# Ledger of designs, part 21: VHH binders against Diaminopimelate decarboxylase (lysA)

Target 1, 379 residues: Diaminopimelate decarboxylase (lysA), of Deinococcus radiodurans (q9rtk2)
Amino acid sequence: MSLSRHALQDAAQRFGTPLYLYDAEELDAALWRVQRAFGDARIFYAMKANPNLNLLRRYAAAGVGFECVSLGELLRAEAAGAGGERMILNGPAKSDAEYAAAARLGATIVVDREEEVVLLPPGSRVLVRVNPAMTVSTHEHLATGTARSKFGLTPEQVPGTLAELRDAGHEVLGLHMHIGSAIEQAEDFTAAFARVTELRAHIGGLSVLNVGGGWSLNADLEGIAYEAHEAARVFGAELWVEPGRYLVASAGWLLTRVVGTKRTGRNFCLVDAGMTEFLRPMLYGASHPLYPMWDALATEVWDVAGPACESGDLIARGVPLPTPQRGHLLLIGEAGAYGASMSSTYLSRPRPAEVLWTGHDWQLLRRRETPQDIWAAEV
Short names: E, the ipSAE of ESMFold2; O, the ipSAE of OpenDDE; V2, 0.75 times the mean of E and O plus 0.25 times the DockQ between their complexes.

## First folded at step 8 (VHH; framework vhh_5c3l_4)

Design N1 (from M4 with G33W; at its last look DockQ between E and O 0.01; V2 from the best seeds 0.00; counts 0 for: pae E 17.0 > 2, placed apart)
Fold by ESMFold2, look of step 8:
Structure N1 (fold): chain B 379 residues (1-379), chain A 121 residues (1-121)
Amino acid sequence: as target 1 above (379 residues)
Amino acid sequence: QVQLQESGGGLVQPGGSLRLSCAASGFTFSSYWMSWVRQAPGKGLEVVSDISYRGGSTYYADSVKGRFTISRDNAKNTLYLQMNSLKPEDTAVYYCAKDTWEGSTYGYDHRGPGTQVTVSS
């Protein structure tokens, strides 16, 4: 990370804790790695990972499009300056307002189910989402692409749906697929791509093949890109990709402060962030790197617990730490994705501020909410 | 295992320049912050400069700011310190250190044997 201890202490003093921090160098590096690996493929940032408008503006300025799964996300993409050709509307249960916004903006709509053929606005630009996992390997981390997933059509349903969309007067661009999450190796894509490319004989060429994202932070991007380009070549298609977590996770941290300690059979390091700020450990059982910002010998293991009156409000269990004291700073890494975006106001706790390290100073991206912000819509 | 080897020290007159190098092996160099630290005769260890793993952030002690420049070449696994306008107060053994946030302690436990810089008046 490009952040120093003194820069982090400065951020804590200026903006308070808990605090989301992002690093511009890391954001740029992640985008560059994707651009280098995928060449001329179009990149659509899956903004659900972190929809902060300031981050979206950076991506829009770099020519990156957006994958959107709600009206709010479409409107964020518009506010960031993306044109409709750089917007994708996805989701299995689109609302009328979402269809209308996509039509107004000229966004590409991903058809997730056959019923959508009659629900689409006239003359929509469309992709059909295919579930390639009908006969894909038993590899465990392909869960969202499994045959029983709620997402997309079976390969057998695809030719009929494409024909119906063309008959209805829509601009059928091609196919969309999303194999799973935390994908690391190119081999995890090979069977899925083979199932999709078998469709060429039944559906002909395509303008677009969108292969989604879901790459782990350690992914073999060059190998994945090779497989994806080969699949697109079979259709004569332009390749589209949808990284989310990969672009932002390692570029963000959550800075928290030790409130105190408790020794009740287990050692608890109590910090000012928990399930309302950072849900991933509780929701997914995710492990995140921890960086104590104080110098002392670690003699014990600690559970790092948040402020909620819930036994499940644990950032980490059984981690070796130098003895924490009230006021010490603790940094949580790999928090740039599904951190702030999944924060809540449970317990009426305001959402944290968010700041960006530009290489020489901090830029405020989101002010800390006041308590009054939380109930401003209550009448 | 971590191996760090400094070079480029020597005797120089006040106002002169030296360029220190540090060859790194046994770890993924591009994944770690790197530091130059020094120990003057009879003094404790002083952090001279830090550089982030990609070079986007740097730190300099006030005593060297504007005179020293830290850099790294991740393709060659090499850390550098360009030292200009040297003063007698810069006389020290200079160590290349791997900065780490892992484990139970934070510090400069992984450093090389050092290179002597002597600035004679």
Scores: ipSAE 0.000, ipTM 0.183, lowest interface PAE 17.0, mean pLDDT 86
Fold by OpenDDE, look of step 8:
Structure N1 (fold): chain B 379 residues (1-379), chain A 121 residues (1-121)
Amino acid sequence: as target 1 above (379 residues)
Amino acid sequence: QVQLQESGGGLVQPGGSLRLSCAASGFTFSSYWMSWVRQAPGKGLEVVSDISYRGGSTYYADSVKGRFTISRDNAKNTLYLQMNSLKPEDTAVYYCAKDTWEGSTYGYDHRGPGTQVTVSS
């Protein structure tokens, strides 16, 4: 671990718990890995993974663009200093406001359905999203490239849609593909790329091929990059990629404090973080590495449970931990993606603070919400 | 309405050079591959060269490789063909052609009226 126990204790003391932690060095390292693997490909950060404005500013400064899927994300990107070719608007159900903002900002719009041909602002820069109708080795909720998904056009729809877009006077750049997230099997990407490249015979060359993201943390980036570049070459296209989770997941942690223990039908390690702070375990059945920041003579099997009055509010089940005590700190790994971004105010619980380790100190990225922040808009 | 207009043709001696230009209007120029095609007397249309949307990809017929260079200026909606080391067999009417939405080296849906290139001693 890059963070010392002392640093973690200091963070907890200064900022309280639950607390999201990010490591600047880890963020940079992940980005470098992508840059090295993909070469001259354009990188668009999938903002939904973590939209923290400070992180966005870091990426903007590094020349990374943003894939945005909402008005709020577009505006965040703008606030981070991005615009024009550095912005992509994606989404299966775009609003008029999102179209308008995209036009104003000069963002490339990903056409997700045929109907959008008549909804686009005049003279839009566009990509057409293709659903390759693939089965991927990931959770159903994370799969975006299956035939039953709500995303993208069928390969059969693509040629006609491209023609209509051009006829309507739009700047058609090429195609977009995204088959899922946290995909473990490299073959899923290979097959998906092959499916898309079959379109070359029908649609000819392209200016851009956007192959999305969805890379697992252990993904063979070099292998994926090779296949992606080959696919782009088939079209004579510039390669675009949209990593999200890969860039931020390993660089973030959730620090939580043990509030107590319970020994009934099972052993429960009760912590102050739960489904409202970190939803992935409950929603996706995700397993995250746990780092107890304490020692004990005995190790037992524990469920790590949050404070919500929900039976499913478990961060982990059946994990070996040294015997916990009230006040101990537990670090949850790989929480930099879809942690803070998916946090909620359910149960009127304020969202955690977020801090960045700069190498020598903690920088506050987000203050902890107050309860009053939660109902500020209520009358 | 799609409009293409070639210019720059003429009479040159073998070994000479010409630069062809094509002014495009009536469509989003940067959204299409563009091609130069030629028709020599008694022969069919031949693709000479094509170029992708932003010039990232180019094609040249074997007969012109190393001698011709295709380029484009999307800001000016203009296609170019630099022709060096011209040969008598390069004599033809040269057409600027807009690729179809199908893209690349084989199809076009519009072409200009053409410009005559004659290579003769």
Scores: ipSAE 0.000, ipTM 0.209, lowest interface PAE 14.4, mean pLDDT 92
ESMFold2 (binder alone), look of step 8: mean pLDDT 81; pTM 0.828

Design N2 (from M4 with G33R S57N; at its last look DockQ between E and O 0.01; V2 from the best seeds 0.00; counts 0 for: pae E 23.8 > 2, placed apart)
Fold by ESMFold2, look of step 8:
Structure N2 (fold): chain B 379 residues (1-379), chain A 121 residues (1-121)
Amino acid sequence: as target 1 above (379 residues)
Amino acid sequence: QVQLQESGGGLVQPGGSLRLSCAASGFTFSSYRMSWVRQAPGKGLEVVSDISYRGGNTYYADSVKGRFTISRDNAKNTLYLQMNSLKPEDTAVYYCAKDTWEGSTYGYDHRGPGTQVTVSS
C-alpha cells in the first residue's frame, strides 16, 4: 500500500476506531486497470459495493457511470453529478418510485422480467437482462443453480420481450447479462457469451451489450475483455461493463483497535470492530488479509473477535499474530467493497467514520455516527 | 486453416455408451474453448457441452447432465465426449466446434462434418 504506519496511526488518533479508510492512489489504479483492459467500453460502477457519495463524485468526475438497484442509489448517482445516460437502474422488483426516478433522470432501465414491459414509463431507455441458464465456477469452489436464479429472462423469452418493448415505444438499446460474483476465469464468460450470441440470428444487431461485472480481485481482465468485445462484435454493439468490488475492494481497509485478549481454550484477540462494521466474514465466510501494526514474532494463533455478544462475531479464526495487547492497531484489508456499505446499527452501534488518503492528507468522507443519529427518526 | 474431424459415432441400444473424439488441427487447440453441438432430425443445433481451454470449467445441457462427460487432451489436440446411458432422444449428428466468432455462434465455419449417433431399440 502507499500508506505508512505513521499515516494510519495519525488517522486512528484523529478520527477514532473502528475506521474505514481508502487510498485515492489505489482507487485510481483499479480504475486504470479496467480502462486499460476494456478500452473504449463504457464503465458503470456498481455502487452497492461502496455507495459513499464522495467516492461516487470521484467516479463521476472521471466520466464513470453508475449501476443502481434502488431509488436511493439513483439519487446518489444524481447527487454525484452523473447525467442520465450514465445511470442504469437494475433489479428484479423495481418500485413505481424507482421507475419514475429513472424516467425523470433519463436512466437506462434493465428489464428483468416480462411483466416490466407494461410497467415501464413511456419512452424508457431499456436493456433486457438475459440469463444464459449456465452454472459458473467462481475460483472453481462454488457452483450456483441455473434455472433457479431470480434474475433475468431465459434466452427463449428475449426475442418476444424485445419486440414488445419496441412496439410499446421504448428505446431498446440491447442486452444485459451478469454471470455472478468473484469470477476469475475468462472461460466462464466465453461459455455464457456463446449462449447469448446465438440470439443474433433471432434479434439482429444491438446498440449495447452490457456484460455486467462480478470480477474477482485476481481476474484475468485482458482475457475477459477480449471475450466481451468479441461478443459485442457479434451484435455490432457498444460494450458496457459494471465493475463494483473490483474497483474499490483493494483500495479500502478497516482499521480496528485491540480492546484486549482472552485465553479460554482458544486465544481471542478482541477488537472494536465486528459484525456491525464488517459483515463479510460472517455472511459469506470471506477471508481478508490482516496486518498487525506492531512488530514481533508471531508464536501463537488467534481468533479475531468483535464486540457483539454473539459467538459468530468473528473476523478471523486461527490466524498467526504477534501477541496482541490492548491499544494495538489491526488493519483489515480488501475492505473497500461490501464493508461500510453493509454496516449496520445492530446493537445500536454507530456506523464508523470513513476517510480518504488524497496523497498528502486525510479527507473525511463520512463522520462517525453518534448514538443519537441512530434513533433520530424515532418519535 | 481450422480443421475438425469427429469420430466414434454409430448405432447403439438404449442404455449403451459411446465415446466421441474430435481431432483438431490448423490452430492452437490449447488456447480455445471447445464445444460439442448436436442436430437431431428436423431440429436446430443444440449445444450439448463446452469445455474450457485447460479443462477446468465445463457446461452441459440439462438433457445430458450426469450422463455425458466432456474432456480434452491438449497434447493430442483432441476433444472427447463420453456418452453414457444413451436414450433415443440423443439421436443426432454430433459436431465439435471451436468456440470463437467468425460466423454463427454454432460455428458452421469452425466445426467438423459431424458424426452420426443413433440410439434405437
Scores: ipSAE 0.000, ipTM 0.100, lowest interface PAE 23.8, mean pLDDT 85
Fold by OpenDDE, look of step 8:
Structure N2 (fold): chain B 379 residues (1-379), chain A 121 residues (1-121)
Amino acid sequence: as target 1 above (379 residues)
Amino acid sequence: QVQLQESGGGLVQPGGSLRLSCAASGFTFSSYRMSWVRQAPGKGLEVVSDISYRGGNTYYADSVKGRFTISRDNAKNTLYLQMNSLKPEDTAVYYCAKDTWEGSTYGYDHRGPGTQVTVSS
């Protein structure tokens, strides 16, 4: 744990709870690991993991580009100072506005379906997304490279689509692949890369091979990088990567406060954070490390439950915790990715503040929303 | 309109050096891999060298490895070929070529008019 209890207590006091916290040193360390492992590969941060403008500015300053999947993300990237070759537009159902913005900004567009050949702005820089039709060892909601997924072209469609894109006057750079997120098995990547490299015989060399992201937090980056570079070498291509979760997940935490306890059919540790602040446990069944910021003589088994009037609003089930009391702080780890980004205003609950530990102090990255912010657009 | 214009060719003695340049316009230069190809008298086109869009990946024909160096300046839309230790067998018209998705093996859709390189004693 990189953050002291005192620092956490200070944060809670200053900014309230629930509260997203990030550690600048951890952010930098994760990025360094990727840079070290992948060498000359171009890194595009998958913004959807955490689109906080302050984080984006940090990445921009470090030479990292952005993979964007919406107009809003494109505009965020622009606001962070990115453009041109440092910006990628991806997505299975792009809007006219997104195409237009991509054209304006000079973003590389990832073609996800054949139909896009006639939808692209004139003279677009493009990659073609390939669905390798692989089974990956991850949650089905996180799997993007399976045969049934809504993403990418089949290998059989790729040669023709590339030709059509070229004939239409677009700047075809190469291929894109992304097989999922939080993938546990390195072999999934190996197999996917092998599948894509089979296309070499049909399509020839490429300028770019974008192998996406989807790395688990414990992923063998060196191994993946080796395979990715080898795949790129087959095409004579530049390697692009799109880490998201890997860069930010471990560098972020959600700080929540115990509201109370309940002992009925189970022991409930009731906290002020729930599905509206942190959706991953409920949506994906994700298990996150918990760090109680208190001590007690007794340790018991508890369910950690949020405030939502939903049966599924559990952060954790059956976890050992020292006996909690109202007012105690609980830290949820690995919350830097798809935490704040997936937070909602369900139940008219304002989104949490976000703060950055600079090494000596907390910097506010996002103010806590007010209820009025939630319905500001309502008439 | 895509335009490529080679320069820097000429007559040189064996063991000499030349530096070829290619000025590119009419397309996003940094978005394409670029190649140098050559055609010797009585022979077909040969890929000499290519370079990826930001220069991180290069290819050299076996015949020129260790002697030629390809580079690019994307800010200037210019491709370069440093040719050292030139041999008579390097005599050819050298073309700058814009690559397509077909890759480094004759996968180009445009090339310049070429520049003559003659290596002779």
Scores: ipSAE 0.000, ipTM 0.198, lowest interface PAE 15.5, mean pLDDT 92
ESMFold2 (binder alone), look of step 8: mean pLDDT 82; pTM 0.834

Design N3 (from M4 with D99R; at its last look DockQ between E and O 0.01; V2 from the best seeds 0.00; counts 0 for: pae E 18.5 > 2, placed apart)
Fold by ESMFold2, look of step 8:
Structure N3 (fold): chain B 379 residues (1-379), chain A 121 residues (1-121)
Amino acid sequence: as target 1 above (379 residues)
Amino acid sequence: QVQLQESGGGLVQPGGSLRLSCAASGFTFSSYGMSWVRQAPGKGLEVVSDISYRGGSTYYADSVKGRFTISRDNAKNTLYLQMNSLKPEDTAVYYCAKRTWEGSTYGYDHRGPGTQVTVSS
């Protein structure tokens, strides 16, 4: 841990708990590993992982673009200073307002379905999303079995859609794909790349191949980059990538305080953060590292539970901890992605503050909401 | 005013060792991550190694893993690079660099004038 116990205690005192914390050094390191591994590839941060405007400004200043899935995300990218070449609009169900904003900004639009050919603004820059696991032909149907996602076109639909986009006057850059999540090894790409590169014979070369992201936190970036560049070379294309979780997850934590304990057949460590601050354990069954900020031998296991009074409001189950006491601090790791961005005001609970460790002090990135902030738009 | 000054370079035979030092002043050294970067003749800058502000985390380029060790002494405001099992391809000017999030394209915004390392058979 680069963050000292003293710095964490200082943050809790100054900003309260629950509190999202980020480390500038870890953010820089993650981006630099991607830049080193992928060389000349263009990087588009998938901001759904953490859209905090202060983080976006840091990425924009480093020349990183953004993958956006809503009008709000496009406007955040604009506010962060990104030019249109560095913006991608994606999503299976784009609104008219999103198309209009993309046209105004000059963003690249990812075509997810055939109908979009007639919905696009005139002269759009486009990529076509292909799902290599989808097959509807008799031969391909028997070989793979089933479609697995609502995203993208089948490989069989791609050549016709590209031709229609060109006939409609759009700037067709190439293809977009996203293989999945938690990709560790280059070999996990092999079958998907083989399926996509077979399209070369039908569609020719491309300007861009966007291979998405979805890398695990321990991914072999150098091996993945090699395979991605080889696939791009088949088309003569520039490589684009869309990391989200990889860039921010390990650079962020959620600091929470023990409010009390109870023993009712299981040992519960009750903390001031739960499903409204950090949804991942409930929604995905995700496990995150926990770091108690007090010293003693761990002699029992505990369930760490949030304040929401719902059975599913558990941060963690069966964790060995030294006996917790009211006022003790717990640090939840790997919380920089899909943490604050998925926080809610369920039960009218205000969303937490967010702070950045600069290497010498804490910088406030988001103030804690007041209760009044929660209903400010109600009239 | 950020000041970084490298020393410890020189001529070394393949398989030899060198220890580079970087004296830092003009900023709170213990609050910033630091890097060693190098530039071989006719090539761009390559980040060789990084170290976090307290020294708890390190990074090494694949080409130097197991041979080079980065360290820092925050009491002396000094960054070090121990280079063992040197190879001709390690020949370069080595720069000490201060990392910053703001304006960083490759993880640094200030560097010293560099020290020459030449590995010649």
Scores: ipSAE 0.000, ipTM 0.142, lowest interface PAE 18.5, mean pLDDT 86
Fold by OpenDDE, look of step 8:
Structure N3 (fold): chain B 379 residues (1-379), chain A 121 residues (1-121)
Amino acid sequence: as target 1 above (379 residues)
Amino acid sequence: QVQLQESGGGLVQPGGSLRLSCAASGFTFSSYGMSWVRQAPGKGLEVVSDISYRGGSTYYADSVKGRFTISRDNAKNTLYLQMNSLKPEDTAVYYCAKRTWEGSTYGYDHRGPGTQVTVSS
């Protein structure tokens, strides 16, 4: 870990806890890995992983585009300086406002269902999302490419939809696919790519093949890139990729403070972060690395529990930790993706601040919300 | 109206070279992938080479790999095919084709009138 204990303590002192922390060097390293593996592929950051405007500006400056799935994300991308070919609108249920914004910004629109043919703004640049109907090795809620998924068209629907889009006067660029997130098996991608490339015989060449993202943190990027490039080559297409979690997950942490301990039916390490700050453990059963910023003679098994009055508000269960004490700092790893972005104001809890380690100092990326911020829109 | 016009074809000896050009108009050229297809006497249409809309990705039929090079100039709305080491079996009418989605076998909605390429001793 590039962050020193002293730096972390300083952050906690300056900005309080809970606190999201990002490392600029780690962000850059992750992006470099993708760039190196995928070469000339166009990279669109899946913004939903972490939409922090400062991070977006970094990516924009690096030539990275944005895959957006809401009006808010489109507007964030715009605010970060993106537009035109650097912007993608995706989503299974687009609003009129999103279509309008996409048109205004010149964004490429991913057609997710047949009905969209008559909903698109005139002369739209479009991709058609294909559901390859694959079974993937990931959590059910993270699987987006299964037959029962609400996303994309079936391969059988693709040729007809493409024809209709053309007839309607749209600029059809190619196909989009995304089979899930945090997929563990590289073979899932291979199979998905093979399924999509079968369409070559029916639809011919493409301008673009967007293979989405969904890479695990330990994914074989080179292997995936090879397969993706081969698939794109089959169509004579530009390769587009949409990494999200991979780019930001390892570069972010959640710093939380121990508020107390409880020894009843189990040992509880009580911390000031919970489901409102970091939802992935509760929602997905996700396990994240924990780094206690203290030492103790004894190590015991603990549940790490948040402050919410919810039984499921556990960050971790049955983890070995040195005996915690009130005031100790606990660092939660791999929290750069779907941490801050999924934080809520449940229980009227303000969202935490976000800071960036520049290598020399902490830069504030987001101020901590006040309770008043939460109900600012209430009359 | 979409218009494609090929040029550069002709008679060449085996081992010779030709450079085909295709002038495109009537559509946003830079937004579409383009292809060269050919039809030899007594044979059907076959894809020779594809190029992506920005030119960053290319595809070649196995029969022409290493000999042909597809390229494009989006500023000039022009598609190119450099053909080297030509063989008699390369003899065909060569068409510039705009990729789209008519459900055709090749995925093209428009192609030019073609230019004849003849490779013979």
Scores: ipSAE 0.025, ipTM 0.291, lowest interface PAE 4.7, mean pLDDT 92
ESMFold2 (binder alone), look of step 8: mean pLDDT 85; pTM 0.865

